# Designs tried in a protein design chat: VHH binders against tRNA(Ile)-lysidine synthase (tilS). Part 12

Target 1, 344 residues: tRNA(Ile)-lysidine synthase (tilS), of Thermosynechococcus vestitus (q8dih2)
Amino acid sequence: MWGIHHARLHTTLKTQQWLPLGSRILIALSGGQDSVCLTRLLLDLQPHWQWSLVAVHCDHRWRADSTANANFVQQLAQKWHLPCEVVSAPDLPKTEAAARSWRYQVFESVAKALDCTHVVTAHTQSDRAESLLLHLLRGTSPDGLATLLPSRSLGAIQLVRPLLGMTRAQTAAFCQAYGLPIWQDETNHNLEYRRNRLRLELIPYLQQHFNPNVEEALAQTAELLASDRAYFEAEVERLAPTVLREHPPALDRLRLREFPLALQRRLIQCFLRQHLKRGLNFRVIEAVRALMTTGNGSQTASLPGGQHLRVCGRWIELVRPMPPPPAPVPPDPGERSPPPSPLY
Below, E stands for the ipSAE of ESMFold2; O stands for the ipSAE of OpenDDE; V2 stands for 0.75 times the mean of E and O plus 0.25 times the DockQ between their complexes.

## First folded at step 1 (VHH)

Design E5 (framework vhh_8ghr_2; at its last look DockQ between E and O 0.01; V2 from the best seeds 0.00; counts 0 for: pae E 16.2 > 2, grease 24.24 > 24.2, SAP .705 > .668, placed apart)
Fold by ESMFold2-Fast, scan of step 1:
Structure E5 (fold): chain B 344 residues (1-344), chain A 122 residues (1-122)
Amino acid sequence: as target 1 above (344 residues)
Amino acid sequence: EVQLVESGGGLVQPGGSLRLSCAASGFTFSDSYAIGWVRRAPGKGEELVARIYPSGGSTSYADSVKGRFTISADISKNTAYLQMNSLRVEDTAVYYCARYTSWEPLGYFDYWGQGTLVTVSS
């Protein structure tokens, strides 16, 4: 039963302590190659770790084959004597944040209901490389490049990604070698999705013409960026109370000037996130940073919500617009009165 | 300003056909967006029945409508269509046209039309 990937995962789990002995673990089982590989590995390792394993399948009703996929997953789980919960999306996501968070909300909810301490997802080294490239091409901040951490808190439970050391080619080979049934997702080959184009066209091009180990190289870069992000987030949390004022909302520009550029930008971003619902970008951060050295009374252009920032001595203060005026009284919908009779 | 306006809904008998139209303004179908038709039946959640990338012509359909519904787009008119054939009572729902945006297969629907009612009655 045991092969090289069983041995490597077992060693990694001993070293990293991601999934302690005796844990009750929720496995995200999509039915695809990666999740089937993950589930088989964990089932094979279970006797050595005394885990209690439960599967959850998120039925994304915005996919063409969602019902057949859910049925496949339930049948596979039954064959493997693995308890499985199927959770269906009640509505379609309206924002990027909602799209990203729905599965994690399901994982946390199901884990709480079933007393699981950990949830595991089948993200691979290839997923990490793809996400890094996708964020680079989209032009996100450095924090956006630090995607898919090996382990993080998800509310009161831990989210773990045990397959980050394996490429998608390796999970495919594993499933084939062990004769595992997998669900073929028809969307995986649709080139209209930019991630699939990246996966099927760009990464192979990079492997052929630049670096055959590009997936590993990109994934390692993402890991390094994730470590840097964690450090800066902890520093911002520690320093924010000394730089940010609550009433009225303001940044201490004398204190801010003492910090390196990277911390200046992150502290400004922290302040803006508390007060702007949207529209935070590099240009806005740099406009605020420029106020650190300008004369008293200098201000930014209008920001989202009609707000702006203005220099008041040592402080860069958030200036809120006046309360919105009351809605205009709509004119009466009635018709004009007929003109008076000449006699009256 | 982005606007999606549906038309073509109504009452139809089982086995009948209906064609829904979605006129888009404020963006062009040459942009990197998909157009989806989403329905909501009374007491049920939203279901994506069909989606098209107008620029590439790529389409997808829910299992419940596959073989019966056809989604298409006319780039010159900036209009998407849903041709519904062999209609069933369970197809009764409010049908929304929605713009889909994503760098990944699991994206989101950022702009929605007002919806058009389709009633299939026996």
Scores: ipSAE 0.460, ipTM 0.828, lowest interface PAE 2.3, mean pLDDT 85
Fold by ESMFold2, look of step 2:
Structure E5 (fold): chain B 344 residues (1-344), chain A 122 residues (1-122)
Amino acid sequence: as target 1 above (344 residues)
Amino acid sequence: EVQLVESGGGLVQPGGSLRLSCAASGFTFSDSYAIGWVRRAPGKGEELVARIYPSGGSTSYADSVKGRFTISADISKNTAYLQMNSLRVEDTAVYYCARYTSWEPLGYFDYWGQGTLVTVSS
């Protein structure tokens, strides 16, 4: 039976078209409160939207409780007549970036096998507020504060977060009101410890002493930054073919002068991301931007990797040094032991 | 400079006991980190056997070791322990201590010790 959250989600999806009519949708189902809420909502809306729904559970079998969690998810999916795929990690990623890459590779792989065009995750308004705070505390650009975008591309599929309009309290109330079973292992296997401290200690402190609506305020800030980011990304995509040259790499500095400062910086950033693997920061962007108004032959200092940019008439060209001759490899004093594979 | 140093491994007969230690440096357990023990047995993959959040005292165990192993932490000594009782031959493995990070939406183990060998045999 539809309630207020069904109606609100339905209206949002009609307006935003994140999950078009008839889409084949892959649901990331962890068994936790938010993912169960998401799955139930989509199943209840399915007849109106004519979606094809299938779940995927990423089984990190290096976790102590992963088998019990996977069994719970499979039993729930069976009860709901929802096809469910379980994919186990073949190797433990050594970095956060590798772990993220593995999860998205799983989504892409399963989506390809099942002809899904969209994947949905159960991130909430509360998650968005928490993520903004975590990124702010680590230090990041405004684009980095645009956390948990409602929709973004992931290779050939779209990643959608339909619950960004619901708080964790609301998903809890939904699951309770509809009697939905939740995976509640005594350890919080879906929670990062720092995120747990933020959720249980910092946010309540901020609510009590600074702003009782701080979760909503932070999520609204993330949303405003996300919409600004989306506008600039679309403009850069539209303008890049008229400013950037791929072969050989260069920027059209006469065209670049025609744009406001924000677009100049973002077009330069776009160019540098395509051609530099590391060392991109604000100072490098500004050094390249300064070349817009200098004479022929002006150049930046050496960039990471020994590259630099140089003015050649209309163009700011990327210049790479010739590689030095290979040095002799000294005898290895012994075989190096590979690092142990980390868990996760 | 975060470091994790394991000690306490060795040879023990089935039914015996060992206590592993993991001395941490470069961070304090009063920080919001979890510490885990992961083992790698010959011919088998890696298994997370126990995890503790020292500041909250929350613990978790693999089914294979429940009731036999106890993980603990001494915040004042910045050291985590794994008490292994009623050891079996299948507990033979290299045991690693690892730190669980919580800065990104998905947590992971970001620092690992070099491991300590535990051999259970007659």
Scores: ipSAE 0.000, ipTM 0.221, lowest interface PAE 16.2, mean pLDDT 81
Fold by OpenDDE, look of step 2:
Structure E5 (fold): chain B 344 residues (1-344), chain A 122 residues (1-122)
Amino acid sequence: as target 1 above (344 residues)
Amino acid sequence: EVQLVESGGGLVQPGGSLRLSCAASGFTFSDSYAIGWVRRAPGKGEELVARIYPSGGSTSYADSVKGRFTISADISKNTAYLQMNSLRVEDTAVYYCARYTSWEPLGYFDYWGQGTLVTVSS
């Protein structure tokens, strides 16, 4: 039976065309609430969209119940007549970042192997809000707040997050209403994880004392920021060839002066990212900006890698560290002038 | 063919009572099946109101209806019931009967009725 969430998702998919008719789609199925919700919704919509659906479960092997979870997912998939692949992790660092990276690699690999054009994950509006908060709290640029895009490229495939319009509470209600089995992850209550602290403490506090709709509000903000980011990225892409010189690497400071501050910073950032692997920060960007109005020969402090930027006429040039002067060739042991013949 | 047919919906005043029926066909009530009442209020998502395992008599209720609603089943008639007392305006919804298939260790609602409208209005 189609419920309100079916209809909403259908409408969203129809409008956005994230998952085209007849697409082969890989579903990231963890067995948790959100992924089960997503899987059921997609299965229910499948007759209308004519998708080919397959699931993948990533077993991180770092939990005692990981095998049981995998079995749960396999059984669920079987019951739902959903092909399912289980991939077990190699020895990974026990960090969320490592796990995430591995999962996305698995998604890409499995999607390619199974000729899937799309991968779907069950990120929710709540996740989007949480991510935004996490990034905000650690300090980030506006772009860094544009978390969890509805769709992005993952190599040659498209990653889609169909549940970004649903809250975790809604997915919970959905699973309950439809009697869907859910794997309970015990780690979800571990407050050592920052995300769990956000979920269990901070967000509820915000809901209670500030805004009961804080999740929605933050998610909307993330969406708006995403659109702004996209705009600026496009502008930077368009303008970069007009301001950035590749050989030798340089910035046109006269052209940069004509742009709004936001574009100046982004173009400088774009340039620096091409040449600096690390150490790009606000201070560096501002140092480069300062060179737009300084005299010829002005330069930044040494950047990571020993590079610096220097004003050369209209150009801000990237100066690479000069190779150490060749070691002074040891003076050729001078031909010992034969001892002067004793005058006789 | 498995079918679930709801009946008993209608208009009732706040504080009133209704009894919904769900006639099941195509299968028999057994330990392998549960029957649930799921409601959908206008503009809201689905809510599982009550569930019963007819063979064992085990029941569960949403907090929102606990103490007011009673789910029951008559195995001989292959029919489940939802007695709704002390109805509130917020109980206004389409009520669906659904079969829950238990496949150890997993289950889900696999068949649904067409629903019956319950309107609580003064």
Scores: ipSAE 0.148, ipTM 0.666, lowest interface PAE 1.8, mean pLDDT 90
ESMFold2 (binder alone), look of step 2: mean pLDDT 80; pTM 0.807

Design E6 (framework vhh_7nfr_2)
Fold by ESMFold2-Fast, scan of step 1:
Structure E6 (fold): chain B 344 residues (1-344), chain A 122 residues (1-122)
Amino acid sequence: as target 1 above (344 residues)
Amino acid sequence: QVQLQESGGGLVQPGGSLRLSCAASGFTFSDYYMSWVRQAPGEGREWVSSISSSGSTIYYADSVKGRFTIARDNVKNTLYLLMDSLKSDDTAVYYCAKVGYSYGPDYYFDYWGQGTQVTVSS
């Protein structure tokens, strides 16, 4: 509308239907350049979409200036005639995992209180590229590489990431071009952290020596993998009732043989996720898949929880370990023996 | 065009002191947080210190806390790093960096200087 990024986002929203006309939207507003860029874009598009917009600021209380940051966000929201909720953290571990978990809980609770149907976060194409590369370097399945989806469920509401089409450089340029105030986040940082090293060293190296558009290329790969994952998840949901038996738990190995390799692995994974608390990996899936063609009585090695899978005719059955004997009933305090002698 | 120019590096003996300066131009210096980041030979970049736009809030890496002092002069558009009790482990190229954004505990630096070499040896 007013610029290329307004027009591009408006077109994407029409095509993808992520934020329907008339939705009440909760905007995660940290005050940093990405969240300010997101908020300004949505405010500018609001007349075309008849949205109700409200902001939420999650104050982690990690830094001496966190109160000043919250005040900056409140003042900016007032200037933009945008309702804003500020939620302060309890004493949290100073880790990204704890902070992220808490923020998402706040999003759900505030959205429920304000009757919002959607929450939007300011994740960018640069964030998506960084996450994909980090996961790839740590080792993960193709499903794990489909990181930072444009839209997903968050409890009863939808989480949407409208800025996944913009790089961090583009959000910075947008804020500068439109004269938007931003808060410089004074968080303690260590450039030895893997994510910081990716952002500040590896991505620039890849841009200079391999591909100037590496962020877009990596983000596109994540998008393609997300589409493939969605297709297979739908197929597994449709097919699982024809392959999986509930009582006793088993896989129909004759039926399973009829499916392509990718579906065999995913159906086995679906079965294992219902029965294993941990240790589900490629090796385990392949061990179970080998049982599709082995003789009667063949079995896997012990799995987490002492379980194993064994061929019984048509079925690959889950064999559970024998329950341990009941713990001895603790004696009444009056029946306790005296403590061992000093010689013990 | 944003420009950051470091100076003040050199060879110094252990226990010595150096003062690094960074002359900034092409942006409103007084509106932005500024940082010092170093890179030792054969190692990755290590954040050293950051200072708020007004100079009221300052952070240091544990490795330099109590030995280094970051300061700024918003009238002169200059960032400083005063380094006392220098150790051989402080040998590195020191970069002046403009803070553009942070994501969680991570800073995003949008502009960097060319760097100034600090060598601590006898």
Scores: ipSAE 0.000, ipTM 0.114, lowest interface PAE 19.4, mean pLDDT 80

Design E7 (framework vhh_h_nbbcii10_fgla; at its last look DockQ between E and O 0.89; V2 from the best seeds 0.00; counts 0 for: pae E 3.9 > 2, framework grips, unsure alone 62.2 < 65)
Fold by ESMFold2-Fast, scan of step 1:
Structure E7 (fold): chain B 344 residues (1-344), chain A 126 residues (1-126)
Amino acid sequence: as target 1 above (344 residues)
Amino acid sequence: QVQLVESGGGLVQPGGSLRLSCAASGRTFSYDSSYALGWFRQAPGQGLEAVAAISWSGGSTYYADSVKGRFTISRDNSKNTLYLQMNSLRAEDTAVYYCAAQYDTLYSGPESYDYWGQGTLVTVSS
């Protein structure tokens, strides 16, 4: 039976077209409350959307109970008549970032094997708020704060996050209200993880003393920043061919001067990303931007890889180290033509 | 886009009364538009229940059998506001109440509604 969250998700899917009618969808099912909530919502909406649904469970093998968790997920999927693939990590991930990268590789591989066009993950509004706070407290650009987009490309498939409109409290209440079994993950209470500290200590403090709707407020800020980012990315793609020269690599500084500051920085960033493997940061972008108004022959300090940028008329050109000299070749028997001596 | 914001919920004793309001705004919503408006509720452990609905002109109304004679739906198109007057409240009326908008005039299930409010809690005490 449909609840308010079914109705809201259905409306969002109609307006945003994130998961088109008839799509084959891969559901990331960890067994936690968020993924169980997601899976139940999609199963209940399936008749109206004619989707083909299949679940994938990524077994990280980090904890002794991981096999029990995988068994729980397989039993739940069987009860729901939902095909489920379990993929175990070949090696223990060394970091949370490595675990995340591995999961996304699994999503692509399983989706390709099963002809799925979309993969869905159970990130919530609470996750979005937590991610924004983590990035803000660490220090980042506005683009870095635009975390957890509702939809993005993942290789040849689309990654969608249908639960971004629900808080973790709402997904918990949903699971309780519908009598859904969930897997309790004790790592959710480990305060050594910064995200758990935000979740269990900081966000409750902010809700009590500043704004009971702080999760929604932070998530809305992330959404606005994501919209601004998308707009600028589209503009950069449109304008790059008029500013960037590929061979030899250069920026047209006369054309670049005509753009607002924000576009200048983004066009410079676009150029640098194409030609530098590392070391792209605010200082480097500003050093390049300074070349827009300096005299001919001005250059940046050496960038990572020994490269630098130099003003050559209208162009800011990427100057690379010369290739190694060719192998030694015996000199021709031909004579050199030294300049004539004034004294004969 | 239509935005719906509910207000007026709270704690009330059995037999008491509350009036809920829903303020509607948005680029495509005006008092000249033919939007049907309704109230839904969801009690703990239950699904969405249609409570009442009203056509744009106010000439047609719907009420669930559980609320007939106790609840009255009305609208003020000049203020883009929907109301639900709730009288003779019972413990079983305890629920989160949602305002919803539908472009067509059919009184259908939640799948037919295009816009939803955030909800307002009504608790009828023991």
Scores: ipSAE 0.490, ipTM 0.830, lowest interface PAE 2.7, mean pLDDT 85
Fold by OpenDDE, look of step 2:
Structure E7 (fold): chain B 344 residues (1-344), chain A 126 residues (1-126)
Amino acid sequence: as target 1 above (344 residues)
Amino acid sequence: QVQLVESGGGLVQPGGSLRLSCAASGRTFSYDSSYALGWFRQAPGQGLEAVAAISWSGGSTYYADSVKGRFTISRDNSKNTLYLQMNSLRAEDTAVYYCAAQYDTLYSGPESYDYWGQGTLVTVSS
């Protein structure tokens, strides 16, 4: 039965062309509310879009009920005539970051194996707001606030988040309205997880006391920041070849001076990322910027790896530590001249 | 992007009347690009149902059989607002009513509509 959420998603997909007609799509199906909602919506839209749909379930094996969850998902998929792959995790660190990294690796690998061009995840507007808040609270750049893009590359495949226009409340209502079975993850109530604290405590508090539409507001902010990020990334890509020298590595300080401050910082950052594995921070960027107007021979402090930047005329050059001089070859123990024969 | 905002929903007794409004903002509809504005409704546990539609350029109207003679769709171009006058309301008219805009035929289904409002709840109850 075609409802308002079907219509909205259809319109969004038609406008954005995130999931082309006839494409083979891998659905990340956890069994939770949002993923079930997404799966049902896509199945209902399938006749119109002629997609080939397949589901993947990632079993992290962290929970005692992980097998039961996998079985639930398989049963659901069978009921819906949806092919489903279950992938179990190896021994992973029990961190959200590790789990996330593994899931995306699985998505990429399974998509490739099944000739899927797209992978869809059930991230919602609520997730986007939460991610933005988490990043904001830990401190981040503007780019770091551009959370959960509607579409991004994942290797050779395209990752799409079709539910970014829906709130968690809406997905809940959808599942209820259509009588969809949902796997309840008990860990969702564990306040030890920062994300759960945001969901269960902070966001409700913000809704009650500050802005009832805070999720939407934050999600919109994330969208705007994503657009800005994309613009700057494109500009940096365009301008980098004009100011960055690769051999030897250097920055054109005269050209850098002509750019707005934001571009100066981003171009410097781009350069440093190519040469520094760690230790890139605001202070380092500003130290490099300062070299744009300093005298010849001026240099930064030592950077991680023993490198530093130095002004050489027009150029800010990356100076690498000289390999230690070869250890002096020990003098060949001179052939002990035979003791002079006693002159009898 | 076109934004549609519905208003006018509420609780009404059977036999009563209600007037819904849909204010369009953002990108202005051009007479050349927009084919129709419409009202849809979704009752609890039901699918999206077309209620009424009005063509952008020709003034043609469509009504679902269930609302024919009771509902009137109209628009004020000067205000960029769509209206639905609902008379002789019945319990079965209880639904969330959505305003929508499309660039297809007047009699097309919801899949042909390109813009949707947030909806306004109409409850008909004694």
Scores: ipSAE 0.741, ipTM 0.918, lowest interface PAE 0.7, mean pLDDT 90
Fold by ESMFold2, look of step 2:
Structure E7 (fold): chain B 344 residues (1-344), chain A 126 residues (1-126)
Amino acid sequence: as target 1 above (344 residues)
Amino acid sequence: QVQLVESGGGLVQPGGSLRLSCAASGRTFSYDSSYALGWFRQAPGQGLEAVAAISWSGGSTYYADSVKGRFTISRDNSKNTLYLQMNSLRAEDTAVYYCAAQYDTLYSGPESYDYWGQGTLVTVSS
C-alpha cells in the first residue's frame, strides 16, 4: 500500500508532470533492486494517474544467467498483472556501451509498436552522483557533468527517470520493507569495472570520511548544471539561425563577436556538432573562435576527415577535402603533334 | 520552495510522552498561513497513516481514532512551527513520523499533501 516514497513520488509527478494523467508508459524492468522498486511504485500510483503500464526486459545474453533473469522478470510481471515484453539481443554485445545503445533502440522500437509515449528507467540519485564523478574524473565540459536528466527526449518518446530523488540505499530499504523479490546481479560486485569500483570503494570512503550526504550533494550539483545547460541550449536554438549558415556550412564571425564568450563557444559547438562526426573538443572550439579576429584566408589545422575551417570575409567556412581528379582521357593513338609555328 | 524539518523523536517507555516539532521554512510559507499542516506516520511493515492535521487558521483539527485523547496537534505561526504532543505512548505508536503540508484545504489522505519532511523516528519500547 501507500508509503512515504509513494507520497513523495506522487508529489513530484504532480508538480513536474513528467508522466501526465493517462500516459502510456513503458517501464524498463531489469529485475534489479531499483527497477523492481520503480515498477512497484508506479503500479501503486497507477489508480491515481490512470496510466497504461507495460514493462520491457532487455536480455542481451551477455552472461550465462541471462535466461534465468528474464524468467524471473516474466514471473514477477505475471504476478503483478503487468504486461511484459522480453527482447533478446541477436548477437552478444561486445561492450557495455554497445549493450546500452541496443537497449535504447529496443525502448524506441517497443514504445513505437505499443504506442507508448514515455519510457521510464530506474536511475537513482546514487546513479546521478556516480555519473557526475565518472565524468569529472575523465575531464569534461560543464554540460557533460549535467548527467542523467530527469526527463529528456528519446526520439519520438520521452525518457523519464522518476527515482532521481531516491538513493540506492532507499530503494533497497523499500524492497526489503515490502518483501519484494529482486534479482541479484553478480556483475555488481566485479571491481574490474570502473563504475563498480567507484560505487563500492570511492563513494563509501567519501561518505565515511568527508560527507555522509555526498550522493545528494553531487546529484544536486548535476541538477544545477542541467538548468544552466537548458538555458544555454534555448539561447543557442534562438540565435543559431542568425549566426549559422547551412549551405555552404559557415559561421558569421561578425555576429559571433556580438555575443559573450559563453555563447560564442556554444554557437561554434552547435555548428561543429552538425558537421563533424569526430574530433570535437575544447581546443577545436577555441581554434575556430580565434578565427573571429584573424585575416582573410586564416584557417585551422586539418580535422579528422580532412576538413578544416577558413576565414572567407565575414564567414568562417567549413572546407572539405577535394575529390581526386578524374582519370585523364587517353590521347588518340593515330595522331602526331604538328611542329610548332614560328613567332613573328 | 517549502522545507519541513522534524525533531523530537527518540526512545521512550510505554506510557511516556514525547513532543515532536516541525519547523517550516521557505519564502512562500513565511508569508502565507494558508497551509494546512499534518503529521503522518509509517510503522514497520505498514503504510502511511494520517495521525493528526490542523487547518491554516488553527481552527479545525483532525485526529486518527487510534490517537484521539492521547495526541494533541498545535501550530505556532509566529515561529512557523507545528507540534505534536504525544502522551500515553504505546508500542503501536512506534513509527517514523512525517510532517506534511497542503495548500488551502484540510484532508486526511497523503495524496493531497504537497510537502513532506524527512521524518523523525519514535520508538516505544520497554
Scores: ipSAE 0.312, ipTM 0.773, lowest interface PAE 3.9, mean pLDDT 85
ESMFold2 (binder alone), look of step 2: mean pLDDT 77; pTM 0.799

Design E8 (framework vhh_lunsekimig_d3)
Fold by ESMFold2-Fast, scan of step 1:
Structure E8 (fold): chain B 344 residues (1-344), chain A 120 residues (1-120)
Amino acid sequence: as target 1 above (344 residues)
Amino acid sequence: EVQLVESGGGVVQPGGSLRLSCAASGSIFSIYALYWYRQAAGIERELIASISSGGSTNYVDSVKGRFTISRDNSENTMYLQMNSLRAEDTGLYYCAKPYTGYDFSEYDYWGQGTLVTVSS
C-alpha cells in the first residue's frame, strides 16, 4: 500500500522525468536501510511505470561480515522476486575512494551487460547535507558546495538518486513502518571518521540549536548552487568563442565589457585556466579585469611560469616569458666606430 | 550539469600498458585545458599530465616519456596512454576540467576516478 513517500516520489518522477516509463533500472542494493527503502519504493511504483528492475550488490570483501551481507541481500531480492547480481571485488580496496570508484565501474559494466539504461543509488537528503558541510568546512567555493546531483551521466547510462528528498531518519521510519528487514552495518572505517562526526555530532547540534530542518535547508542550498553552476557553465561555453582567441592567446576586452561582472570573471578564469596550472585566485582575475579599461601597453605583474598579460589594442594578450638573449654575434672586423663630432 | 567519467583502469603487471579515457557530458572540452591527476593511498592528488585547448602537453617528470595525454574534441573525450607501468603508478586516476564560473576554485569538475593497480 502506498504511503506519503510513495506519492511524493511518484510525483517527483513525473515532473523531473528521471526514470522514464518502461526503463530498465539497475538498483544498487547494499542491504542497508537506505538501499532497502529505495528498492521497496521502486518495487511498489513499478506497476505504474512499467520498469524492468534488477539489483546489483557490490561485495567489497574487506569486512568480516561481507559474505553474510551479500547472502542477506540475495535472500531479500529472492523474496521480492527481484533479479540480483552479486559482484565481488577481485582485490581488497585500499581506501573508501577506491571502493567507490570500483562500485561505479561495476554499475556501468553490469548495466551494459543487462541492457539497463539507468542505475539508481540510495543517497539521501542527509547525505547531501553531510557532503555540503564537509566541503564547506574544508574550504571551498560556492560551486564546490553543489554536491550529489539528482541525476547525472555515468558513461552511457544515467545515474539517478531518487531518495534525495528523504532524510536518513525518514528512510529508517519507512523501513520500520513497512516491516522491512535491513542489514545493520556493524563495521567502522577510519576514512568515515569525519563524515561520522558530522552525522553523529554536528548535525544533531545544528538541529537542536539552530534549525530542526537543517538537513533540508543544506540540501536545498546545494541544489540551488548546482543549478546556478550549470547555468553559468553553459553561458561561458556559449560565450567563450566570441571573447577568447587562441593564436596568440588573448581576451577581447571590448566584448568583455559588454558582459555582467559575473560573466567577465568566469570568462577571464576560463582563459587563464588554459594557460596557468596554479595560482589562480581573486587577485589575479581582478588584475586582468582591470586591463579592460586601461591604456594600450598596460600589463599585469608576472604570473606563474613567468607569463603576463598586456593590452594590445582590442586584445588583452598573454605574453610568454622573455626568451634568453641570443648568443652575441662576433664583431665584424671591418666595422669602425664613427669618428667623434667636432665641437663648435 | 557537467559529468566526467573516467574508464580504462584495471590490474596490470609491471611493464604493461593501459589507456584511460575521460568522457564529458553537459560540457564541451574544446575550449579548456584538461588535466589528469593521480592519488596514491595516504597522499594528496598529484597533477601528472595536462593538455591545453591547442594541444600543448606537460608531464610530471616521473611519467615523462612513458605516458601520453591526448584529446579528441569531436568525441568530447581525453585520453591517457600509459606505457611501461611501474608499481609506483598504482593509484586512483582522476580527470579534471576547470570550472569557468564566478568561483576561484581550481578544477570544480572532477570525475569519480578510475583505479590502476600495477602488481603481479
Scores: ipSAE 0.000, ipTM 0.319, lowest interface PAE 13.1, mean pLDDT 81

